# VH-VL binders against UPF0292 protein AF_0905, part 28

Target 1, 124 residues: UPF0292 protein AF_0905, of Archaeoglobus fulgidus (o29357)
Amino acid sequence: MEDYKPFFEAIDELKEKSENGWVVVVEGKKDVRSLRAIGVSGEIVVFTGYASTADTLKDRKVIILTDSDAKGMEIEKGLVEALKTYGKIPDVEIKRKIFSNVRKEISKVEEISAFYEKISGIEL
Below, E stands for the ipSAE of ESMFold2; O stands for the ipSAE of OpenDDE; V2 stands for 0.75 times the mean of E and O plus 0.25 times the DockQ between their complexes.

## First folded at step 10 (VH-VL; framework fv_cosibelimab)

Design j4 (from g3 with heavy chain A33S; at its last look DockQ between E and O 0.90; V2 from the best seeds 0.74)
Fold by OpenDDE, look of step 10:
Structure j4 (fold): chain C 124 residues (1-124), chain A 121 residues (1-121), chain B 112 residues (1-112)
Amino acid sequence: as target 1 above (124 residues)
Amino acid sequence: EVQLVQSGAEVKKPGSSVKVSCKASGGTFSDYSISWVRQAPGQGLEWMGRIIPIFGDANYAQKFQGRVTITADESTSTAYMELSSLRSEDTAVYYCAREGYYGKDWYFDYWGQGTLVTVSS
Amino acid sequence: NFMLTQPHSVSESPGKTVTISCTRSSGSIADNYVKWYQQRPGSAPTTVIYEDNQRPSGVPDRFSGSIDSSSNSASLTISGLKTEDEADYYCQSYDSSTYHWVFGGGTKLTVL
């Protein structure tokens, strides 16, 4: 449990920011379900395209939480570029904090809830 | 509805270059990527490269690296594919295709009508 | 870097079921989702399967996709074969290591 303290801290930060109006961008609906299951309660937006997604978020505080794989990295990178056109700098660090502190046990956002349940012993 | 309209057929000499255009309409050009795929007569599909307009940079199949240039103009929603040092084996129908996002996957959801490029002496 | 291998041709009578295989030469077939494209003569390809087994809107449920990790292959299955299904079919996957789209060699389906 102690080994996953940074993971839980990152999750707590995600929850806190989400509750404070930050929008979380994810890749798919399964990701939304996973984040809801762990208590992320704020607005979550599913990626639908680089420019369109950025346009919908141009006036918001944004957290990009895509998968920690090649595809997720591409989407993140593209969305970052798209948001830059509006002078927006999204939070991409929470993703890093989450996936860097799970010992590579998970790489997909949709896996977060099951992993959280497993390591915390809390049934979600 | 989304449409990709390509430039017309080309007849080229070996050693020359060809530039094919692909104009997109009916969608947001900068939402997705544009790939170029060719098909020689009676042969299969061959991916050449892709551009993500929002990036402005393209990546290419190793086979065509150094010989192909893919560009995009967001203002006109048009992608371009230029192939240089043409040879007879470059004779093919060249397609542009949009990479659409669905679920958690991308696939070529819209295709241009194809551009025949004939390379002959 | 990998290749996708398909049979050159398959044939079957109307109403029957056909399966087209797509074998990945290296890496896992599950590393990236497999797509299937249909190309009728004189036309551009159209998608019939994405995410291994999902159908785009308008694609009949006669078309289905599957993955077999043991053989490192994907399969396109067409049930209730119709004459309109006669076409070339291509599998496709993405190589994340090289950032390349990879097509199979294509399979010509003839409806007898």
Scores: ipSAE 0.809, ipTM 0.928, lowest interface PAE 0.6, mean pLDDT 95
Fold by ESMFold2, look of step 10:
Structure j4 (fold): chain C 124 residues (1-124), chain A 121 residues (1-121), chain B 112 residues (1-112)
Amino acid sequence: as target 1 above (124 residues)
Amino acid sequence: EVQLVQSGAEVKKPGSSVKVSCKASGGTFSDYSISWVRQAPGQGLEWMGRIIPIFGDANYAQKFQGRVTITADESTSTAYMELSSLRSEDTAVYYCAREGYYGKDWYFDYWGQGTLVTVSS
Amino acid sequence: NFMLTQPHSVSESPGKTVTISCTRSSGSIADNYVKWYQQRPGSAPTTVIYEDNQRPSGVPDRFSGSIDSSSNSASLTISGLKTEDEADYYCQSYDSSTYHWVFGGGTKLTVL
């Protein structure tokens, strides 16, 4: 029996912040589609490079939501570093909360919508 | 319009060091990583290491650990590769390559023209 | 830690189709995206495939890539072969456990 309460709470936090002006950064277009499907309605930006992405986001509240794998953590680390030069501290904890208890099932942001549908019974 | 221009060919003696430069233009230097790849005469491509300028550190293939140093100067958009304790088997063309990001993949989207390093006594 | 093995050479006539294989020695070929590079004599390599099967802008659609998990391999397929396709081809993948790039040994394509 799996306990997915923390996963749903993290998704709710993500959606709440997105509605309140936080910009979500993802690795690709399929990630955008996945997040839209679960109800993330605010601005989503696709990573294009460390400095360029950080420059786009320097005046915004930022959630970094890259994949929970080596490449995704590398992008996250680099974006955190780039945003620090503007005095910005992005939220990296929502990603941790989303994946913390589901790493064995999913690791990619693009997988979230199908997984959400599977464990909630809600057709998206 | 993106271009990587490397320093010229060098002839070195065994036991010495070589430092090859790679000047990037036409793009945003801190958006991407720079890798170094060498190719001995008649042989395949061999990845040596890379630097991610935004981190300020480098990552090296195990074969070159302890002999290679890769650095970057963001103010001049230039990466450097220094290989020490040169031997004749280090004779090769040395390439720098930019790791561009497309979709969810990083690949070497632009390469320098190559720098021939010849190690002979 | 893994190696990528390619045939040393392949050949085919203009207008025909050739396939170059790239077999991963350990771990799954599907764990990391495969890239393919073309290198003409005397020139630096250029990318013809990324993300397993995507073409960079300007690469003609007669170049295609695929993955076969059962043989643990990737393939570069070139249809409608042209003499200008004569080159060396290298596959490449990322070792996420070491953060290293790995190249295949290369394949010389001859168009006769």
Scores: ipSAE 0.575, ipTM 0.861, lowest interface PAE 1.7, mean pLDDT 92
ESMFold2 (binder alone), look of step 10: mean pLDDT 93; pTM 0.947

Design j5 (from g3 with heavy chain A33H; at its last look DockQ between E and O 0.70; V2 from the best seeds 0.78)
Fold by OpenDDE, look of step 10:
Structure j5 (fold): chain C 124 residues (1-124), chain A 121 residues (1-121), chain B 112 residues (1-112)
Amino acid sequence: as target 1 above (124 residues)
Amino acid sequence: EVQLVQSGAEVKKPGSSVKVSCKASGGTFSDYHISWVRQAPGQGLEWMGRIIPIFGDANYAQKFQGRVTITADESTSTAYMELSSLRSEDTAVYYCAREGYYGKDWYFDYWGQGTLVTVSS
Amino acid sequence: NFMLTQPHSVSESPGKTVTISCTRSSGSIADNYVKWYQQRPGSAPTTVIYEDNQRPSGVPDRFSGSIDSSSNSASLTISGLKTEDEADYYCQSYDSSTYHWVFGGGTKLTVL
């Protein structure tokens, strides 16, 4: 449990920011379900395209939480570039904190809830 | 409705270059990717490369590395494919295709009408 | 780096069911979603299946996709075959290791 303390801290930070009006951008609906299951309660936006997604979020505080794989990295990169056109700098660190502290056991956002349940012993 | 309109047919000599354009309309150009695919007469589809217009990065099939250049102009919603050192084997219909995002993945949801490039001496 | 292998041709009578296979040479067929494209003569390809078994809007439910990990292959199944289904069909997948889109060789479907 102690080994996953940074993971839980990152999740707590995600929840806190979400509750404080930060919008979380994810890749798909399964990701939304996973984040809801762990208690993320704020607005979650599903990616629909780089420019269009950025446009909808140009006046918001944004967390990009895409998968920790090649596809997720591309989407993150494109969203960062798109948001940059509006002078917006999204939070990409929470993603890093989440996936860097799970010993590569998971790489997809949709896996977070099951992983959380597994390591915490809490049934979601 | 989304449309991809390509430039007209080309007849080229071996060793020359060809640049084909693909203008997108009816959608947000910078939302997606643009791929180029060719098809020789009576043959299958062959992927050449892809560009992501929002940040301008392109990647190419190994077969065409160093010989193909894919670019995009967001201001005109147009993608370009330039193929150099043309050979007779490059005779084909060249398609641009939009990579649209659905579910949690991309697929070629819209295609240009194709551009015939004929390479002959 | 992998290849996708399809049969060169298949044929069947109207109303029947046909299956077109797509076998991946290396890696797992499940590593990336498989797409299927239909190309009628003189036309650009159109998508009939994405994410292994999803149909785009407008594609009849006669078209279905499946994955078989044991044979490392994907399959396109067309039930209630119609004359309009006569076309070339291509499977496609993405190679994340090389950042390449990979097409199968294509299968010519003839409706008898």
Scores: ipSAE 0.872, ipTM 0.940, lowest interface PAE 0.5, mean pLDDT 96
Fold by ESMFold2, look of step 10:
Formats: C-alpha cells, structure tokens, sequence
Structure j5 (fold): chain C 124 residues (1-124), chain A 121 residues (1-121), chain B 112 residues (1-112)
C-alpha cells in the first residue's frame, strides 16, 4: 500500500503552525470543516477575492491551503502576488507536502478529513 | 453599484483586428477575473478566454489560441480583448463578464452590455 | 473538451412548471459546479443559478437547480411560469484541469 508518513508529517506541521498563530486560507466552508475535523485549531479564513483577502491578512503569518488543481493553483498564485504587495511571503509548501504523496487519491482540501480517517483508522 | 461598460460597436474588414474595452466600476477590480464571451447572430454563448488582473495571466479557449489577446490595466480597472485576423464568421456581440467568488465557486456575476463587431468587406 | 447538451427548445403554459436539462458528455457533472444564465432578447445574460442550486440575490424562489449524477446532468426548474420568463437559458461548467469555461448550447423557453 502507499507510505503515508509524509502526509501525516505535513498535517502535523500544519497543526503546529496553526496552533502558533499562522492563519490558514482555504477555498470554502467545507474545507474549514475538514481541517477542523483533523484538529487544525487556529484561525482559518475563506478566500473572498485576491486583494480583499490579502488586505485582511497583511499583518498575519499565512498558510495557503487551496485545492491541488488548476483552480486552486490560480487562487494560490494570485493570493501570493497580493500578499507580496504588503511584503508578506505566505507558506505554500505545506500544501505541496500534504498532496504530493496522495494526489492519486485526493486533490481537494475538503477530502482530507475522510482520507485521514480512512488511512489512519482513527475515527474523527 | 457594480457596472461593466464596453466600448462601442465596430465595423471591420476581413484580415484586420479589433480591440474591445471593458471598464469595471464598483467592487475591488483586483479581486476578480474578467472573461470574454461572444455570441454570433442567432447563436449561443461561446467562451473565449479570461484574465486574472492581479498577476496579468490570461487563459484562452483552444479555438481562439493564437488569435485572441486579453489584457488588463489595474490602474483604470479596464480589461481589453483583441481579436486578430478577422473573418466574416467573427461577426458577433462580444461580452465581458466579471467572475465573482462566493463559497467555493466562481461565476459570471456581472456582464457588460455587449459590443457588436461586424466583419464585412 | 466536454460538451454540455441542452434541449433546443421547450414550451409550457403560464403557471406551470418547466425543467431544462444540461447533460455533460464526458467526465462527471457532479465534479464541477453548474451555473445557469437567463438571456432575454436583445439583452446581456444574467445569472439565475450558481453552485448547482444557489440563487443570486433578487432571483425569485421559483427558479431552482439540481444535479443528477446517474444521468450525468444538471437541471434548471422554473415553477409558476410567467410570460417574463420567456428567454434563452444556458448552463455552464468548467474543466477542472484547465479551468476553462464551457457553455451549453442554449434552450429557448416559450411561455404560451
């Protein structure tokens, strides 16, 4: 079967950063629910537009966690550009770590909690 | 009040090009995408491409790749569509549309009034 | 690319209910949100449904949308038909891999 150690390590890193004041940006409300289910405890913000979202986050440490598809990459790129105007560099690597080993099975953030439960055997 | 105002109708000869403008007012221009859609007389809607103004990348439908150029100017909140090598079959109403984001969905929430381009010798 | 196929025309009497179908030729209709646009003669389109079944502010409750994964189709349902509903209706979705938009061929609704 697949070795999911990198996936769990990336989830642990996400949870640690979230607990330490990093704000996670996602595409929608189902993504928020998924991340809460796996124990992401810090602030999660739903994308509302490139410039408007960046303005609300300009004084924060940011993790961009959009879906691993063309739409999600476009949102990530635009939000990175918008945050750059405030001198901020968001973390985009945690997303890559989460999806790199599991993209055959899932590509959307909303799928993470069910997948986590499936491969860990831990009921959420 | 959100409004998209397009440039006026044009008559062009085959082989020439046309550039249609779309000025957006209301909202934050850099939040959105701008798509271009055309409609030939008596025909349906045909998506041509989109631009993401905040970083200036455009994406084009395969049919129009190589003939269409979509640009944006954030300082004037204006998008442009240029179609080259015009043929009589390019006679159509050309619309710009704003892609707004709600929930996890982009959709065309506001449309320009349309610009008739007539290609005739 | 995939196609979205709609009936060419539909008609129904005022006060009745009509359903306009939108069938996706390849890939799953359920994987991408469907939008519906109304276009009255001589006018630009306006949105009546997004996110499969959501109405923008100002769109009457008699407009509703649905997805049927088994037939790989979306539907726009208009109840309590009014003569002002006479228009062309287009469905729209996108290709997830390229994020290109695709429109259906359009359906002419006649209220008679």
Amino acid sequence: as target 1 above (124 residues)
Amino acid sequence: EVQLVQSGAEVKKPGSSVKVSCKASGGTFSDYHISWVRQAPGQGLEWMGRIIPIFGDANYAQKFQGRVTITADESTSTAYMELSSLRSEDTAVYYCAREGYYGKDWYFDYWGQGTLVTVSS
Amino acid sequence: NFMLTQPHSVSESPGKTVTISCTRSSGSIADNYVKWYQQRPGSAPTTVIYEDNQRPSGVPDRFSGSIDSSSNSASLTISGLKTEDEADYYCQSYDSSTYHWVFGGGTKLTVL
Scores: ipSAE 0.733, ipTM 0.875, lowest interface PAE 0.8, mean pLDDT 92
ESMFold2 (binder alone), look of step 10: mean pLDDT 92; pTM 0.944

Design j6 (from g3 with heavy chain I52M; at its last look DockQ between E and O 0.79; V2 from the best seeds 0.73)
Fold by OpenDDE, look of step 10:
Structure j6 (fold): chain C 124 residues (1-124), chain A 121 residues (1-121), chain B 112 residues (1-112)
Amino acid sequence: as target 1 above (124 residues)
Amino acid sequence: EVQLVQSGAEVKKPGSSVKVSCKASGGTFSDYAISWVRQAPGQGLEWMGRIMPIFGDANYAQKFQGRVTITADESTSTAYMELSSLRSEDTAVYYCAREGYYGKDWYFDYWGQGTLVTVSS
Amino acid sequence: NFMLTQPHSVSESPGKTVTISCTRSSGSIADNYVKWYQQRPGSAPTTVIYEDNQRPSGVPDRFSGSIDSSSNSASLTISGLKTEDEADYYCQSYDSSTYHWVFGGGTKLTVL
């Protein structure tokens, strides 16, 4: 349980920020379902393009939560650049906190809910 | 509807350079990357490189590294591909293509009509 | 990097089913999604499959995609073959290690 404490803390931070108006950007619909399942209740935006997504979020507090793989990193990087055009700096640290504390057991956002349930069911 | 319109056919001599344009309309130019793909007569598709207008930097296939330059002008929604030191083997139809995002995948969803570049002495 | 290998040509009669293979030379075929493009003579390619097995709007359900990790290959299957299906077909994948798009060599499908 203690080994996953940082993971749970990162999830709690995600949920808290989401509840406080932060918008979470994800890659796909499966990601949305996964985050909803663990209690992320705020607005979640699915990526549709760099400029368009950035424009939609130019006046919002943004968390980028893409997959922890090469593709996810590309999307993150591009979206960060797009948001910069509006002087926006998104939160990319929650993603790092989440995936850096799961012992590489998961790398996709869509896997978070199943993983959360698995470790919670074992430890709680 | 999204359209990619390319510049016209080119006839070039070996050692020269060619610059092909690709004007996009009907969408947000900076939403997606633009790739360049060529096809020699009777041959398959060959990826040359791509540019993300958001970054302004291009990524090139190793085969063309140092010989190809891909640029983009957001103000005109136009991408360019310049190939230098042309040789007969560069004779091909050159396509621009948009990398569209669907589900969690990218694929070339819109293509230009192609630009024939003929290299002959 | 890797290569994608396709058969040069396949042929079949109308109404039948054909399968075109696409074998990845190194790495796992599952590392990145496979796309399939159809190219009719004198035209630009169009997408028939993305995400290994998804069809874009307008693509008939006669077209399907699959992957086989054991053979490290992807396959395009066309059922109920029609004369209009005669074209060149290309598989494609992305090499995230080199940041390259990679096309297969293409397969000419002839409808007999």
Scores: ipSAE 0.775, ipTM 0.918, lowest interface PAE 0.7, mean pLDDT 95
Fold by ESMFold2, look of step 10:
Structure j6 (fold): chain C 124 residues (1-124), chain A 121 residues (1-121), chain B 112 residues (1-112)
Amino acid sequence: as target 1 above (124 residues)
Amino acid sequence: EVQLVQSGAEVKKPGSSVKVSCKASGGTFSDYAISWVRQAPGQGLEWMGRIMPIFGDANYAQKFQGRVTITADESTSTAYMELSSLRSEDTAVYYCAREGYYGKDWYFDYWGQGTLVTVSS
Amino acid sequence: NFMLTQPHSVSESPGKTVTISCTRSSGSIADNYVKWYQQRPGSAPTTVIYEDNQRPSGVPDRFSGSIDSSSNSASLTISGLKTEDEADYYCQSYDSSTYHWVFGGGTKLTVL
């Protein structure tokens, strides 16, 4: 049996921060839809390029929620470095908490809503 | 519209170096990497390396490591590729290309017109 | 890095369909998105497929892309061939472990 409590706790933390003004950065529109489906209600920004995305986020509290794969990590690292130029330290730990116990099942943010529905029994 | 305009053709002697420029306009220069690709007469595309202008760091194909230097100047939105110790085999058209981001994929969405570099004895 | 292998040439008559293969030598073709570029003589390449099977704006829907995990390959399919499709075609993928781009060797398409 898989222990999914850490996954749900990370999702709850994500939702709480989103409600409290943290902006979530994702890779694409399907990721936005996935996060909305599980109740992330605050602002979500889609990555469009390093300089442009960092400029949009320079005055905000930021959670970087890119896919848990090599491409997603590349974007995360680059955006972390770009935001450091503005003296900002984004949250990258919520992503690790979300995927740490579910890497065998999912690696993409767009997969979260279907997976959440599957393991919780809640139709989204 | 987005454009990449490269410097003009060059004729070089073996053992010398060449520096090709690639000026970007119509977009945000520091959003995307710039790659350099060459094509010898009658041959395929060969990736040489890339630079991330926002960070100033470059990555090179192993074949060119030690001979190629790729740089960027954010203030002029211009990338440069310098290839040293030229040989006749380096005769090729050299392209710059922008690595655009669409959906969740990166691809070379805009290319320069190409710069012919001829290395002759 | 891995290698992407394409046939050297393909040919077909106007109105017909051709498929150009792109086989990855090591690791899975599905690990990184495949792109396809068209290059006409004397011109810079242009993109016809990204994200395995997506078309940039302005690319006709007779161009399609697909992935076949069992043969570890990608394919570019061009239906309703036109003489203007005569060009060289290159597949491309990214090696995330080295941060390198890899091009296939290229395929010359002749429309007879």
Scores: ipSAE 0.638, ipTM 0.879, lowest interface PAE 1.4, mean pLDDT 93
ESMFold2 (binder alone), look of step 10: mean pLDDT 93; pTM 0.948

Design j7 (from g3 with light chain T98L Y99W H100G W101Y; at its last look DockQ between E and O 0.93; V2 from the best seeds 0.76)
Fold by ESMFold2, look of step 10:
Structure j7 (fold): chain C 124 residues (1-124), chain A 121 residues (1-121), chain B 112 residues (1-112)
Amino acid sequence: as target 1 above (124 residues)
Amino acid sequence: EVQLVQSGAEVKKPGSSVKVSCKASGGTFSDYAISWVRQAPGQGLEWMGRIIPIFGDANYAQKFQGRVTITADESTSTAYMELSSLRSEDTAVYYCAREGYYGKDWYFDYWGQGTLVTVSS
Amino acid sequence: NFMLTQPHSVSESPGKTVTISCTRSSGSIADNYVKWYQQRPGSAPTTVIYEDNQRPSGVPDRFSGSIDSSSNSASLTISGLKTEDEADYYCQSYDSSLWGYVFGGGTKLTVL
């Protein structure tokens, strides 16, 4: 438990922000299912394109939760730039907190629920 | 209806430059990247580079680094590829292609008609 | 940077099945999604496979894709071969070091 404490704290922060009106952006539908399984209850939006996704989110508080790999970084960077044109700064730190402590085990958002169940012992 | 329309064929001298345009219509230009791919006569496809218009940054294949410049103009929904210091081996059809997003993958879902660039003395 | 190697040509009869290989030189073929493009004579390429094994809308289900990690390769399989399938086929994958792409050398499919 102590080895994965930062991971669980980041997941708790994610869930808390989601409950408080933050919208989570993910790469695909499997990511949505993974986040729902661990209790992320607020709005989740699937990326469809930089300008179009940013327009949907321009009046919202946003967490970008794309995969922790080169493709996911590319999407994150482009979406940050697109939201900047509306004067919005999305949260990119929660993703870093989630993956930085478990990078050897998982890198994809869709993997979170199975990993969470494995290390917590909580059946989802 | 998404369409990519490229500028017309060109004949160029060795040592000169060429700039090919790619006008996108029927979609949201700033949603996607535009790649440039060339094909010499009887040869395979060769990725040259791309631009993600929302960034304004371009990425290039190492072979073309220093000779190619890819730009985009969001106001006209047009991408450009400029290749300098032309040689006869640069004779090819040059394509632009849009990188559409499907599931978790990007692929070239729409292609321009191609622009023949002939480099000869 | 890595290379994707394809056979230069393959031939097969109508109604039969052909498989075109695409071998990655370094790193794992499974690290990045493989796409397959078809280019008929005189035309721009079109996509027949993405995400390793998915078909774009309108692509017949006789086109399929697969990954073989043990040989570090991807494959495009065309069953029920038709004369209209005679074309060049290119695999493609993402190269994270470039934030860009690599094409295979292409395979000329002849339908006899």
Scores: ipSAE 0.638, ipTM 0.875, lowest interface PAE 1.5, mean pLDDT 92
Fold by OpenDDE, look of step 10:
Structure j7 (fold): chain C 124 residues (1-124), chain A 121 residues (1-121), chain B 112 residues (1-112)
Amino acid sequence: as target 1 above (124 residues)
Amino acid sequence: EVQLVQSGAEVKKPGSSVKVSCKASGGTFSDYAISWVRQAPGQGLEWMGRIIPIFGDANYAQKFQGRVTITADESTSTAYMELSSLRSEDTAVYYCAREGYYGKDWYFDYWGQGTLVTVSS
Amino acid sequence: NFMLTQPHSVSESPGKTVTISCTRSSGSIADNYVKWYQQRPGSAPTTVIYEDNQRPSGVPDRFSGSIDSSSNSASLTISGLKTEDEADYYCQSYDSSLWGYVFGGGTKLTVL
């Protein structure tokens, strides 16, 4: 448990920001379910396209939480660029904190809930 | 409805360059990526490269690195593919394709009509 | 980098079921979703399967996709074969090293 303290801290930060009005952008519906299962309660937006997603979020505080793989990185990069057109800088650090502290055991957002349950011993 | 309209057929000499255009309409150009795929006569589909207009960088198949340039103009919703140092083996129909996002995946949901490029001496 | 290998051709009578395989040479077939494209003569390709087994709108449920990790392959299955299904079929997968795509060699399906 102690080894995953940074992971839990990142999750707590995600939950706190979400509760305080930050919008979390994910890749798919499975990601939404995973985040809901761990207690993310704020608005979650599923990516639908770079410009359209950015337009939807142009007046919001945004956390980008895509998968920690090449495709997820590409979506993140494009969404960051799209949001820049509105002068928005999203939070991409929470994703880094989450996936950098799981020893490469998971790389997909949809895996977070199962992983959380496994390491915490808490049934979700 | 979404449409991709490509420029017309080209006849080129070996060693020359060709630039094919692909104009998109009926959708949000900057939502997606544009790929270029070619097909030699009687042969299969071959991915050449792609561009994501929103950040403007292109990625290419290794086979075409240094010889192909893909660009996009958001203001006109047009993508371009330029292939240099043409050779007879480059004779093919060249397609542009839009990469649409569905579920948790991208696939080529709309295609241009194709542009025949013939390279002959 | 990897290659996707398909049989050159398959044939079957109307009403029957055909399966087209797509084998990945390296890495796992499950690393990225497999797409299948149909190309009728003289036309541009159209998508029949994405995310390994999902059908775009308008694609009949006669078309289905699957993956087999043990053989590192994907398969396109067409049941209740119709004459209109005669076409070339291509599998495709994302290559993270390219930030792009790889096509299979294509399979010509002939409806007898």
Scores: ipSAE 0.780, ipTM 0.920, lowest interface PAE 0.6, mean pLDDT 95
ESMFold2 (binder alone), look of step 10: mean pLDDT 92; pTM 0.936

